VH-VL binders against NAD kinase (nadK). Designs and how they scored, part 111

Target 1, 268 residues: NAD kinase (nadK), of Syntrophomonas wolfei subsp. wolfei (q0aze0)
Amino acid sequence: MKIILVNNRFKENTEKKAQEIAGQLSALNVEVIIDNGLDEPYAGTVDFIMVLGGDGTMLRAARRYGQRAIPVLGVNMGTVGFLSNIEINELAEYLPLILREEYSLEARMMLEVAVFQQQSLLTRVFCLNELLLRSNSPRMLSFALEISGQKLEPYRGDGLIVSTTTGSTAYSLSAGGPIADPQLDAFIVTPVASHIINKRPLVVSPEREISLHLLEEREAIIGIDGQIKMDFGAENRVLIKRAPHPLLMVNLKAKPFFTSIDRSLQRQ

## First folded at step 9 (VH-VL)

Design M97 (from M1 with light chain R31K; framework fv_oberotatug)
Fold by ESMFold2-Fast, scan of step 9:
Structure M97 (fold): chain C 268 residues (1-268), chain A 124 residues (1-124), chain B 107 residues (1-107)
Amino acid sequence: as target 1 above (268 residues)
Amino acid sequence: EVQLVESGGGLVKPGGSLRLSCAASGFTFSNAWMSWVRQAPGKGLEWVGRIKSKIDGGTTDYAAPVQGRFTISRDDSKNTLYLQMNSLKTEDTAVYYCTTHPRYSGYFLAFDIWGQGTLVTVSS
Amino acid sequence: DVQMTQSPSSLSASVGDRVTITCRASQSISKWLSWYQQRPGKAPNLLIYKASNLESGVPSRFSGSGSGTDFTLTISTLQPEDFATYYCQQSYDKPWTFGQGTKVEIK
């Protein structure tokens, strides 16, 4: 069995723990690849991915490996988060189950984001939470949103978020979007500080294609899961659709999503 | 109500075949891991095999005494679990129970809902 | 395979008694053990999972404890409806295996 251990390169404690866990797994005849984010994603065949860290580390793992249909387990290292299933102090107890494949999988939709300059594809990336279009200056944006060829009235404001249901509790929530059951597949389209009073969040079929472009020359950026930033101008267009494969998240124990989010909202 | 109902048991001669069915209602069958567990007359419980949900890979596992002779399958459109039993032996005589694993609780390693069982008698 | 051995194989007790049933695994199974009750002529019923967690709807007089190789099911105050055979089951390694059963007879 071959396992990738994904850790956060900026956290020394997590890096040390990853080495410790790799040693334990090697003693059990498991081949371990450590991914601390510095190198290109491992290209070989692997059986399982273990993410050591918080939600940010899981988002990076999903971007790097989420399209490969490999089980991914989030192991919390002390940071509160929604994307981990077990705590680090529980790992020894659950490790035999992991090695025997005694776990359930939960499919989480991902976004495929394609950014064009004129007619040329600049980049194609995948993400678990959201794409954010926002102004990179004090000036508001004017932009066009098309959903499956249907052109909506122009938007004016600070930006727009196109989110998965998993991302409904991230930036989309902060911008006024709904909380969605992560087991549902849908795009959530949430305006950021819209100048137009009745631009409401939209919940649309994951089979739809969403297109965005600027109507005026402005400094803007595209943000992906808060981890990738790229400049976006009037010559650019972004196309968003459901990624070909969902992220396969490992459940070793129940995740009471609704009670967890209810508790979080109480701490407003 | 949550219910599992087995059918298809009966008397067969050694070397014969039977197909057992288990009709599920009252829960989302397509999400459930399902097992067959048998109990010979006056004896204890013996796990026969398991099938995972399609979402979890749809894989099957079998106990050594039935490996190669029994096949577990499911039809999620009919909410039905099957056990195809071939090359039956007198030692296969037992009440056969279908049972669910508690996927909704995140603990997949126990049997939380059981049917009433169906008797299979293998005798010459 | 992991072998599960229960003791005693049978016992007779009065209503109100504390009853203890032990289950021993041939190797360490951490906490991956469940307990079942089977009343005469009925299908088994889950009582305890993951060594000590009480299944929903099961009376609080039932409790489980243990880890590694030694596990215990306790009925604090035996009731007439507790006349049954009790089984432990390990889920650490396939094939999943049950103990031979402990028959509890009410005097």
Scores: ipSAE 0.587, ipTM 0.804, lowest interface PAE 1.9, mean pLDDT 89

Design M98 (from M1 with light chain R31T; framework fv_oberotatug)
Fold by ESMFold2-Fast, scan of step 9:
Structure M98 (fold): chain C 268 residues (1-268), chain A 124 residues (1-124), chain B 107 residues (1-107)
Amino acid sequence: as target 1 above (268 residues)
Amino acid sequence: EVQLVESGGGLVKPGGSLRLSCAASGFTFSNAWMSWVRQAPGKGLEWVGRIKSKIDGGTTDYAAPVQGRFTISRDDSKNTLYLQMNSLKTEDTAVYYCTTHPRYSGYFLAFDIWGQGTLVTVSS
Amino acid sequence: DVQMTQSPSSLSASVGDRVTITCRASQSISTWLSWYQQRPGKAPNLLIYKASNLESGVPSRFSGSGSGTDFTLTISTLQPEDFATYYCQQSYDKPWTFGQGTKVEIK
């Protein structure tokens, strides 16, 4: 059995803990690959991915490995979040179940984001939460949104978010989008500071294709899961669709989504 | 209402074959791990085998006494679990229970919902 | 295989009594143990999972404790419907195995 340990190198206790866990797994004849975020993703065959950290570390793991149909377990390192299933102090108790494949899988849809310049593909990335199109200057954007070939009235504002249901509690929520059950598959399309009064968030079938391009030359960026930033100009277009494979998240214990979000909202 | 209903039990001669069915209702069968557990007359419980949901790999596991003779399968479109029993022995005489493993609770190594059982008698 | 041994094999008790049943594993199984109740002529029902967690709908008079190799099921105030056979079951390693059962009989 081969396991990738994904950690945040910039948090000293997380790297130390990853090395400790790697030693424990090696003693059980498990091959361990540590992914600290600096190197390219491991390209070999892998049986399981263990993410040590908060939601941000899970988002990175999903982007790097989420399309490989490999079970991914989030192990919380102290920051309360939505994407971890067990706490680090529970790991020793659950480790035998992990090694014997005694766990349940939950499929979470991902976005496939393809950025073009004219007809040529510039880049393709996958993400778990959202794509953000936003202005990179004080000037508002004028841009076109097309859903499965249907051209909507032009948007004017600071930008637009295309989110998965998993991402409904991230930036989309801050921009006024709905909270969605992550068990549902859907795109949530949320305007950012729209200057057109009737622009509302849309909940769209995950089988749809969403296209965006600028109608005027502006300084804009595309953001992916709040972690990757790319320049976006009038010569560019982005195509967003359901990724070929969902992220397979590991459940070792019940994680009550609605109770967790309710507490989080009460604290705001 | 969550319910499991076994059927297909009866009298069979040693060396014979029998197929048990378990009809599930009131829950999302396709997400559930399912097991067969048997109980010989006047004896305790014995785990026979398990089948995982398709998303969890759809794999099967068997207890040693039945390995190679029994096959567990499922038809998610019909919400039905099966136990194909071949090369039956008198020691296979028992009430056979269909049971579920809870999903998304993290404690799916317990058997939370049970059917009423179906009696299999292997005559000697 | 992990062998599960229950003690006692049977006991006699009166309504209102505190009843304790023990289960011993042949090797450490952490907390991966469940308890079941089987009334005469009925299918088993789950009482406790992961050594100490009470299943939904099960009366609070039932409790479980233990870890490693030694486990206990306690019925704090026995009721008429509690006269049944009780089984422990380990889920630490396959094949999953049950104890031989403890029959709780009316005194």
Scores: ipSAE 0.563, ipTM 0.789, lowest interface PAE 2.1, mean pLDDT 89

Design M99 (from M1 with light chain R31H; framework fv_oberotatug)
Fold by ESMFold2-Fast, scan of step 9:
Structure M99 (fold): chain C 268 residues (1-268), chain A 124 residues (1-124), chain B 107 residues (1-107)
Amino acid sequence: as target 1 above (268 residues)
Amino acid sequence: EVQLVESGGGLVKPGGSLRLSCAASGFTFSNAWMSWVRQAPGKGLEWVGRIKSKIDGGTTDYAAPVQGRFTISRDDSKNTLYLQMNSLKTEDTAVYYCTTHPRYSGYFLAFDIWGQGTLVTVSS
Amino acid sequence: DVQMTQSPSSLSASVGDRVTITCRASQSISHWLSWYQQRPGKAPNLLIYKASNLESGVPSRFSGSGSGTDFTLTISTLQPEDFATYYCQQSYDKPWTFGQGTKVEIK
C-alpha cells in the first residue's frame, strides 16, 4: 500500500509530524510519499491520501490529486476545520481500518476552470471551493455571465463567485450566498457588491457550463480557492464546468454538516 | 418506516441452489453497506458476507465457509440486496438475516438495522 | 481470525439485579466492538457500538466498557424484557466475528 502524506510547510512542526507518521506507517509496511507543497504532485500510483492540517491544506490536496479518484482523509493537527474527519491523536486507533479500507466515502463535486485568451487555452485548474472574479483596482468591473448559452444582462460590481456546494460556506457565504448541503451537486453563483439591485445569487445545475468575460474593465483577477491568483483582462474568457471526478473524502466517524456550521456561525 | 424484509428461504437438497432477497425501505439504500448474517438452529450469529455501496467501491467480502459458493449483489434501483447460494451443504442450514451498517455515522462498522430473517433448510 | 469468547455462557438473574457479561478477543481490537441483544424468536438489535456508545433508543441501564482484548456489558437494573441472549461482535478485522452468546435466564 502507498500513501501520500500532504502537509503545510508553513505550519510549525508539521513536517516533523509527517515524518513521525511516515515512520509509523513504514513499520506497517506502507510506502509513504511526503508532499509538503514544494515539489510537483507525485505522479505515481497511490492508494490513499492523508492530509495533515487544516482546510487550506485539504484545498491544495484536492487541486493536486482530487481528479484521480483516490480516497482522501483529512487529519486535524490542532485547529478545527470543516474538511478534516479525525484528530491526530485518533490516528493510531483508525490506522488498521484505513489499511483494510473499512471506511465510507463522500463524493464532493469540484470545479474545472479553463482560462482562455481568444481561442487559446492558457491554463486549466481544478478546485474544491470556488472561482472568484474580482476587481484589482478601485474601479468596478463590467462583465458578462453566460450559462449554457444563455446570455444574462451585464453585471456591474466588484466581482462574482462561482462556487461548489462545499464552497458555499467559504467566500460565497461572505458575499451573501446560501449555505448548501455539500452532498448536493450544484453551482452557486454569487455577485460581489453588485451595483445592479436585482442581481441575486443563483443555484445552477452542475450539468451547465458557465462563462465569464469582461466588457470594459482591464484590471481584474481570478482567484481559485483563495490560494491561486491570476490576472484577468478583457481579452480573457473563463469557462467553468463540473470536474470529471469528485473528490472522494474519507469518513471514519460522524461529522454532521448542519450542526457543525451552526456551531461555527454562533461561536465566530 | 425503516425496515428490511428477507424472502426466498425454503427447503433444498445438498448441492442445490437458492437466491435470497432483502427488500429495503425507509432509508437511502444506495448509501448503505449491506451484510448477510446467519444463525443455525440453537446456535450463535455468524457473519456470511458484505457488499459496500457503489460509491465506496461496491466490493464484496465473504466468510471462509461460503467463499466461492455464495455471491452477494445489490440492485439500488429496486432497493434490494441478494444472496445467491450455490453448492449448498447441510451446515448452511440457518436463519439468514439481512442487515445494514450505517453510513455517515460514528458507528460505521456495527449492524444497526436487521430484518426478521428467512429460514434456509438444507436436508436430504 | 479474531476469536471472541463470552463469559459466562449463561446466567440466572432476578428483576432488579445488576448483570455483567464479559467478552474477550484473541487479539487486540482497540475499541471496535459492538453488543447485541436477541430475544427468543426475534432478530438481534444493536445495544452498544464502539465499545461504550449507547445506541439511540436503548435504555440507559445498558452500558459498555473496555478496550484491547477485554470488554464488559453491564445492565444496571435488570427488567423483565432483558431476559435474552447477548452477543459481542468485533469489527476490527475480517471476517467479522461474534461471541458464542450469553443467555440471561430467569432465576
Scores: ipSAE 0.475, ipTM 0.747, lowest interface PAE 2.6, mean pLDDT 89

Design N1 (from L6 with heavy chain G27Y; framework fv_ixekizumab)
Fold by ESMFold2-Fast, scan of step 9:
Structure N1 (fold): chain C 268 residues (1-268), chain A 122 residues (1-122), chain B 112 residues (1-112)
Amino acid sequence: as target 1 above (268 residues)
Amino acid sequence: QVQLVQSGAEVKKPGSSVKVSCKASGYTFSSYAIHWVRQAPGQGLEWMGVIIPILGTADYNQRFKGRVTITADESTSTAYMELSSLRSEDTAVYYCARGHTWKTSHGYFDYWGQGTLVTVSS
Amino acid sequence: DIVMTQTPLSLSVTPGQPASISCRSSQSLLHSIGFNYLHWYLQKPGQSPQLLIYLGSNRASGVPDRFSGSGSGTDFTLKISRVEAEDVGVYYCMQALQTPLTFGQGTKLEIK
């Protein structure tokens, strides 16, 4: 059995704990690969991914490995998050179940984001939460949104978010989007500071294709999961689809989504 | 309470196809693999294949390659096994069974359907 | 394909006496993490198979402690310490180390 431990090397305690866990797993004849984010993703076959850290570390793991159909377990290292399932002090208790493969899986949809310059593909990226199109200057954007070839009336404002249901509680929520059950597959399209009063968030079938391009020459960026940033100009187009594979998240214990989000919303 | 309920017995002519259903309840359907096992009258158990519902992927015993198709419908929590080009030797009770794991291998079958008798005769 | 061989193919036991069934695999079922991917099932007359023992030696939920599994690698044994009338049926071992999953030919247990 081969396990990837994903951690954030900039956190001293996280790096130390990753090494400790790797030693424990190696003693059980489990091969361990440590991914601290500095190197290319591990290219070999692995059986399981353990993410040690917060939601940000899980988002990185999802972009690197989410399309490979490998179970991913989020292990919280202190601060509460939405993407972890167990606490670090519970790991020893659950490790036998992990090794015996006695756990359930939850599929979380991902986005496939393709950015073009004219008709040339510049990059293809997968993400768990959202794509953000945002102005990179004080000037508002004018941009076109097409959903499965249907051209909507032009948007004017600071930008647009195209989110998964998992991402509904991330930036989309801050911009006024709805909270969605992460077990549903849907795109959530949320305007950012629209100057057109009638522009509402949209909930769209995951089978649809979404495209965006600028109608005026402006400085803009595309953001992916709040972690990747790319320049976006009038010569660019972005195409968003449901990714071919969902992220397979491990459930070792029940984590009630709705009570968790309800509590978070009370702490503004 | 975990339960697998299969469709009823069928009588088929040689050369036809049969599609047996297995409706799951009492657990998260997509989290577990569903295996298909058959048993000819008075004979032992033979593994036919498996579907991983969460991925929509299937794997088959080479002996049935080209004739068996296993699918799943997550919206109805139902797995299906279709066997084509039926012969008299395909007369058997067909079982669905839940693997304790989502994977194609390693699984022990903790729950079984009641079985579906398929009789192939002219 | 991994070949599973059971002995004996049939067994007649007086109630209260012990029974022992052997299962041999053509290659080791011991995985590097220490598990043997061998499982035992019982099929009572007219019923679906039911899980008895998993991962070589673990009793399934609801299975009486009269049943025990042992062995590692290529040699496995299912033991019933005191056979009862309800134990009548066909016992199968199955390897789950790799696909295709394969069963032994079965051991029929009868009461004398």
Scores: ipSAE 0.539, ipTM 0.803, lowest interface PAE 2.7, mean pLDDT 90

Design N10 (from L6 with heavy chain S30N; framework fv_ixekizumab)
Fold by ESMFold2-Fast, scan of step 9:
Structure N10 (fold): chain C 268 residues (1-268), chain A 122 residues (1-122), chain B 112 residues (1-112)
Amino acid sequence: as target 1 above (268 residues)
Amino acid sequence: QVQLVQSGAEVKKPGSSVKVSCKASGGTFNSYAIHWVRQAPGQGLEWMGVIIPILGTADYNQRFKGRVTITADESTSTAYMELSSLRSEDTAVYYCARGHTWKTSHGYFDYWGQGTLVTVSS
Amino acid sequence: DIVMTQTPLSLSVTPGQPASISCRSSQSLLHSIGFNYLHWYLQKPGQSPQLLIYLGSNRASGVPDRFSGSGSGTDFTLKISRVEAEDVGVYYCMQALQTPLTFGQGTKLEIK
């Protein structure tokens, strides 16, 4: 059995903890690969991915490994978040269940983002939460949104978010989008500070293709999961689709999504 | 409490096909593999194949390959086993069973359906 | 395919006496992480099979402690310390190390 440990080297004591856990797993005849984000993703076959950290570390793990259809467990290291299932101090108690494969899986849709310059593909990335198109200056953007070939009236404002249902509680929520059940597959399209007062969030079938391009030259960026930034100009186009594989998240203990989000919103 | 409930008994003619359903309740359908096992009258248990609903993939015992198709409908939490080109020796009770793991192997069957008798005769 | 062989194929036991069933595999079922992918099932007359023992030696929920599993690699044993009337049925071992999953022939346990 081979496990990838994904950690954030910049969080205090996480590297030492990853080495500790790797030693414990090796004593149980589990081969361990440590991924601290510096190198390219491990290219070999693995059986399980353990993410040591908060939601940000999970988002990175999802982009690197989410398309491989391998179970991913979020282990919280003291960071508040929604994507971790167990706490680090619980790991020893749950490790036998992990090794015996006695856990449930939850599929979370991902986005496939393709960025073009003219008709040439520049890059293709996957993400768990969202793509953000936004102005990189005080000037508002003018841009076109097309959904499965249907051209909407032009948008004017600071930008647009195309989110998964998992991402509904991230950037899309801050911009006024709905809270969505992460068990549903859908795109949530949320305007960012639209100048057009009747531009509302849209909930769209995950089978549709969404495209975006600027209608005039502006300083803009494309953001992926709040972690990757790319310049975006009038010569660029982005195409967003449902990714081929969902992220397979491990559930070792029940965490009720709706009561968790309700408490989070009430307590700030 | 997890339950697997199968469709009712069927009588089929040789050369026809049969499609047996297995509806799961009380658990997370997508988290587990659903296996199909048959038992001819007075005989032992024979593994036919498995579907992994979360991946949409199936694997089959080579003995049945080309005749058996296992599918899943996640919206109704239902797995199906279709066996074509029926012969009299396909007369058996067909069971669905849940593996404790999402994988095609390793699983122990913690829950079983009640079984569906399929009789193939002229 | 991995071949599973059970012995005996049938046994008759006086209530309260012990019973023992052997299961042998054509290759080791011991995985590198330390688990034997060998499981035991009981099929009572007219009923679906039910899980008794998993991963060689672990009792399933609701299974009385008079049932125990032991063994490793290629040789496994199911023991019933004191047979009761409700234990009548056919016992099957199954290997789950690799597909196709395969069962032993079954052992019929009857009360004398």
Scores: ipSAE 0.512, ipTM 0.785, lowest interface PAE 2.9, mean pLDDT 90

Design N100 (from L6 with light chain Y37F; framework fv_ixekizumab)
Fold by ESMFold2-Fast, scan of step 9:
Order: sequence, then C-alpha cells, then structure tokens
Structure N100 (fold): chain C 268 residues (1-268), chain A 122 residues (1-122), chain B 112 residues (1-112)
Amino acid sequence: as target 1 above (268 residues)
Amino acid sequence: QVQLVQSGAEVKKPGSSVKVSCKASGGTFSSYAIHWVRQAPGQGLEWMGVIIPILGTADYNQRFKGRVTITADESTSTAYMELSSLRSEDTAVYYCARGHTWKTSHGYFDYWGQGTLVTVSS
Amino acid sequence: DIVMTQTPLSLSVTPGQPASISCRSSQSLLHSIGFNFLHWYLQKPGQSPQLLIYLGSNRASGVPDRFSGSGSGTDFTLKISRVEAEDVGVYYCMQALQTPLTFGQGTKLEIK
C-alpha cells in the first residue's frame, strides 16, 4: 500500500506530525510520499491520500490529486474545518480501518476552469470550492454571464462566484449564496456586491457550461479556491464545467453537516 | 437499516436477454461497490462482476465473454445486471451484494439481496 | 484465477459438538499490508448468503463467538465450537485478493 501525506511545509506542527505519521506508516510496511505543496504532484500510482491540516490544505490536495479517483481523507490538526473527517488524535484508532479499506466514500463534484485569450487556451485548472471573478481595483466590473449558451442581462458589480456545493460554505456564503448539501451536484452562481438590484444567486444543473467575459476593459482577477490568482481582461473569457471526476472523500465517522454549519452561522 | 431489494423472477427463452435490478436503501448507495453473484440450482456461488457507482466503472468475470453488463442509476439508488445470449446453463438465482468498501476487490459482502430466479427454457 | 478448495464438502454434527471446515487457496491471500483477503459466508436453506467472518479471523456483526476463523496465506479454517440447530446450511469461503472473486465449492453442515 502507498499513501501520499499532504501537509503545509510552512506550518511547523504540521510538518512534524507528517514525519511522525510517515514513520508509523513505514513501520507498518506502507510506502509514504510526503507532499508539502512546493514540488510538482507525485506522478506515480497511490492507494490513498491523507491530508494533514485545515481546509486550505485539503483544497490544495483536491486540485493536485482530485481527478485521479484516489480516496482522500482530511485529518484536522487544531481547529475543526468543513473538509476534515477525523481529528489528528483519532488517527491511531482509525488507521487499521484505513489499511483494511473499511470506509465509505463521498463524491464531491469539482470545477474544471478553462481560461482563454481570444480562441487560445491559456490554462486549465480544477478546484473543489469555487472560481471567483472580481475587480482588482475600486471600480466595478461590467461582465457577461452565459449559461449553456443562454445570455443573461449584463452584470455590474464587484464580481461573481461560480461554486460547487462543497464551496457553498466558503466565499459563496460570504457573498450571500445559499448553503447547499455537499452531496448534491449543482453549480451555485453568486453575484458579489451587484450594483443592479435583484441579481440573485442561481442554482443550476452541473451539466451546464458557464461562460464569463468582461464587457469593458477593467483590472480584474480570476481566483481559484482562494489560493490561485490570474489576471483577467477584456480579451479573456473563462469556461466553467463540471470536472470529469469527483473528489473521493473518505468518511470514517458521521459528520453532522447541518448542525455544524448552523452553529457556525450563529457565531457570525 | 441497509437493505437490497431485487426485481422478481423471470422466465426467458434461449438467446434472449434478462435485466435484473437491485435497489439499495438505508445507506449511501454511491459509497459502496455492488457485486453480482449467481447460483445455479443445487450448485455453488459464482462471481459475475461489480459496479462502483461513485466511479461509474464496472469489472467482470471473463467467463461471460462480454455477455454481462452491470450499470447503476444513482438517482434511484439502483444497480442493474443484464445478461445476454441466454442459455439453459444460465438458469440460476442471481444475487446482488454490497461490498463493505468501494473497491472491486478486498471487500467482503456485508449485505445481500433476496435473489432473483432466472429460468431459461424453450 | 485463484482456485478455492474446501474440505470436507459435507459433515453431520450432533448438537453441541464442534465442527471444522478447511479452505485452501491456489496462491497466498496474504497482502503485503498484513491482511488475508479471505471471507466466510453461511447460506441457510432457501436464504441468501450471510457474512460470518471477514479478513480471515474477524467476526461479522451479530455472529456468535462460537464461530472463529484462523489461518494465513493459503490455509484457512472456520471453526464452530458448539454447533447449534440454527447453524445448518452451506458454508463458503471467498477470496477477495484479486478479481475475479472466487468461492470454494461449499461445505454442507447438517445436524444428526
């Protein structure tokens, strides 16, 4: 059995725990690859991915490995997040189940984001939470949104979020989007500080294609999962689709999603 | 409670096809592998194949030479096994069974359907 | 394909006496991670099979402790310490190391 341990090198506690866990797994004759996010993703075949850290580390793991149909387990180290299933102090108890492959999986849809300049593809990336189109200056954007070839009335405001259901509790929530059951497959389209009254979040089929482009020259950014940033101008367009494969998230214990999010919202 | 409920008995002519359904309830359908196992009257168990609904992939016992197709509909939590070019030797009870894990191998069958008798006669 | 061979193919036991069933595989079922992918099922007359023992030696939920599995590699044994009337049926071992998954021929247990 070969396992990738994904951690954040810039967090000392996370790096130290990754080394400790790697030692424990090696003692059990498990091959371990440590991915701290700085090098290219491991190109070989692996049986399991263990993510040590918070939601940010899980988002990075999903972008690097989510399309490979490999089980991914989020292990929380410190504070509870939405993408972790077990706590680090529970790992020893669950490790035998992991090694025997005695767990269930939840499929989480991902976005495929293709950015073009004119007709030329500039880049293609995958993400678990969302794409954010936003102004990179105090000036509002004017942009076109098309859903499966259907052209909506122009948007005016600070931007737009196209989110997965998993991303419904991330930036989309902060912008006024709905909370969605992450087991549903849907795109959530949430406007950011729209200048036009009555622009509402949309929930659309994951089979739809979503296209965005600027209607006038502005300084704008495309953001991916809050971690990748790309310049976006009037010569650019972005095409968003459901990614070919979902992220396979490991479920070792029941997580009460709705009660957890309800408590989180009470604190705001 | 987890339950697998299969479609009713069928009588088919040689050369025809049969499609047996297996509806899962009480658990997360797409999180598990669904296997198909048959048993000819008075004989032992024979593994036919498996579908992993979460991946949309299937794997088959090569003995069936492309005659078997296993599919899944996640919206109805139902797996299907279709066997074509039926012969009298295909007369058997066909079972669906849930693998405790999503993998096609390694898994043990923690829940079984009630079985569907398929009789092939002229 | 991995061939699974069970012995005996049938046995009759007086209630309260022990029973033992052997299962032999044509190649090792011990995976490099230390587990044997060998499972035992019981099929009672007119019923679907039910899981008894998984990964060589682990009892399934609800299975009485008089059932035990042992062995490693190519030789496995299912033991019933004190046979009860409800234990009547056909016992099957199954390898799940690789596809195609294969079963033993079955061992029929009857009460005298």
Scores: ipSAE 0.006, ipTM 0.479, lowest interface PAE 11.7, mean pLDDT 86

Design N101 (from L6 with light chain L55Y; framework fv_ixekizumab)
Fold by ESMFold2-Fast, scan of step 9:
Structure N101 (fold): chain C 268 residues (1-268), chain A 122 residues (1-122), chain B 112 residues (1-112)
Amino acid sequence: as target 1 above (268 residues)
Amino acid sequence: QVQLVQSGAEVKKPGSSVKVSCKASGGTFSSYAIHWVRQAPGQGLEWMGVIIPILGTADYNQRFKGRVTITADESTSTAYMELSSLRSEDTAVYYCARGHTWKTSHGYFDYWGQGTLVTVSS
Amino acid sequence: DIVMTQTPLSLSVTPGQPASISCRSSQSLLHSIGFNYLHWYLQKPGQSPQLLIYYGSNRASGVPDRFSGSGSGTDFTLKISRVEAEDVGVYYCMQALQTPLTFGQGTKLEIK
């Protein structure tokens, strides 16, 4: 049995805790690979992924491994987020269930993002929350949005978010998008500071393809899950569709999504 | 409580096909593998295959090569097993069973359907 | 395919006496992390099979403590410490190490 431990070396004590857990797993004849984000993703066969940290660490794990149909467990080590299932002090209690595969799985949709220069594919990435197109200067963007071949009226503003339902509580929420049940599959398309008064968030079928390109030469960026940043110019276009495989998230205990969201909205 | 409820008994002619349903209630349908097992009269249990609803993938015992198809409809929490080119030796009680894990192997069957008798006779 | 062999094929027991059923696999069912992918089921007359023992030695929920499983690798035993009338039926072991999943031929337990 082989487990990847995903951690963020830049957060308090996570590297030391990852090594501690790796030692415990090795004592049980479990082979452990530690992924702290510095190297390329582990390419070999893996039975389970344990994410030690907050939502940001889970987003990285999803991007690196989410398409491989490997169970992923979020283990919280600090501030409670939306993507963890158990606390670090509960891990010893749940470890026998993990090893016996006595847990349920929840499928979370992911985005497939393909960035082109002219007709050439530059990169293809996957993400759990969202793609953000935004201006990288004080100047507003003018850009085209096409949904399954349907060309919308041009957008003018700071940018656009294309989000999964899991991402509905991330940047899309801050930009005025709806809160969505993460068990639903849908794209949420949320304008960022649109200069056109009638541009509203859209909720569209996950079978749709979404295309974006600039109508004027501007300094812009594409952001993926708030972690990857790429330059985007008028010679570029991006194509977004549902990824072939969902992220398989492990449920060892019930986590009440709606009450958690309700508490988070009341907190500030 | 988890329960698997199968469709009713069928009588089929040789060369025809049969499709048996297995509806799950209670618990999360998509989180688990649904296996199909048959038992000919007076014989033991024989594993036919499995569907993993969360992935939409199936795996089969090669003994049934090209004749068995297992599918799932997550919206109705129902798994189906279709067996084609029926022969008299396919007369058996067909069971669906839930594996405790989503994997095709490792799973123990924590819940079983009531069984569906399929009789193949002319 | 992994072949599962049960002995005996039938067993007749006086109520209150112990019973023992053997299951042998053609390959080791022991996983590197220490678990045996061997599970036991009971099929009572006219009923669907029901889980008794999983991972070689763990009793399923609701199964009386008179049932126990033991063994590792290729040789496994199901024991009933004191047989009761409700224990009548056919007992099956199943390997779940790899597909195709395979069952033993079954052991029929009858009351004298």
Scores: ipSAE 0.625, ipTM 0.825, lowest interface PAE 2.1, mean pLDDT 90

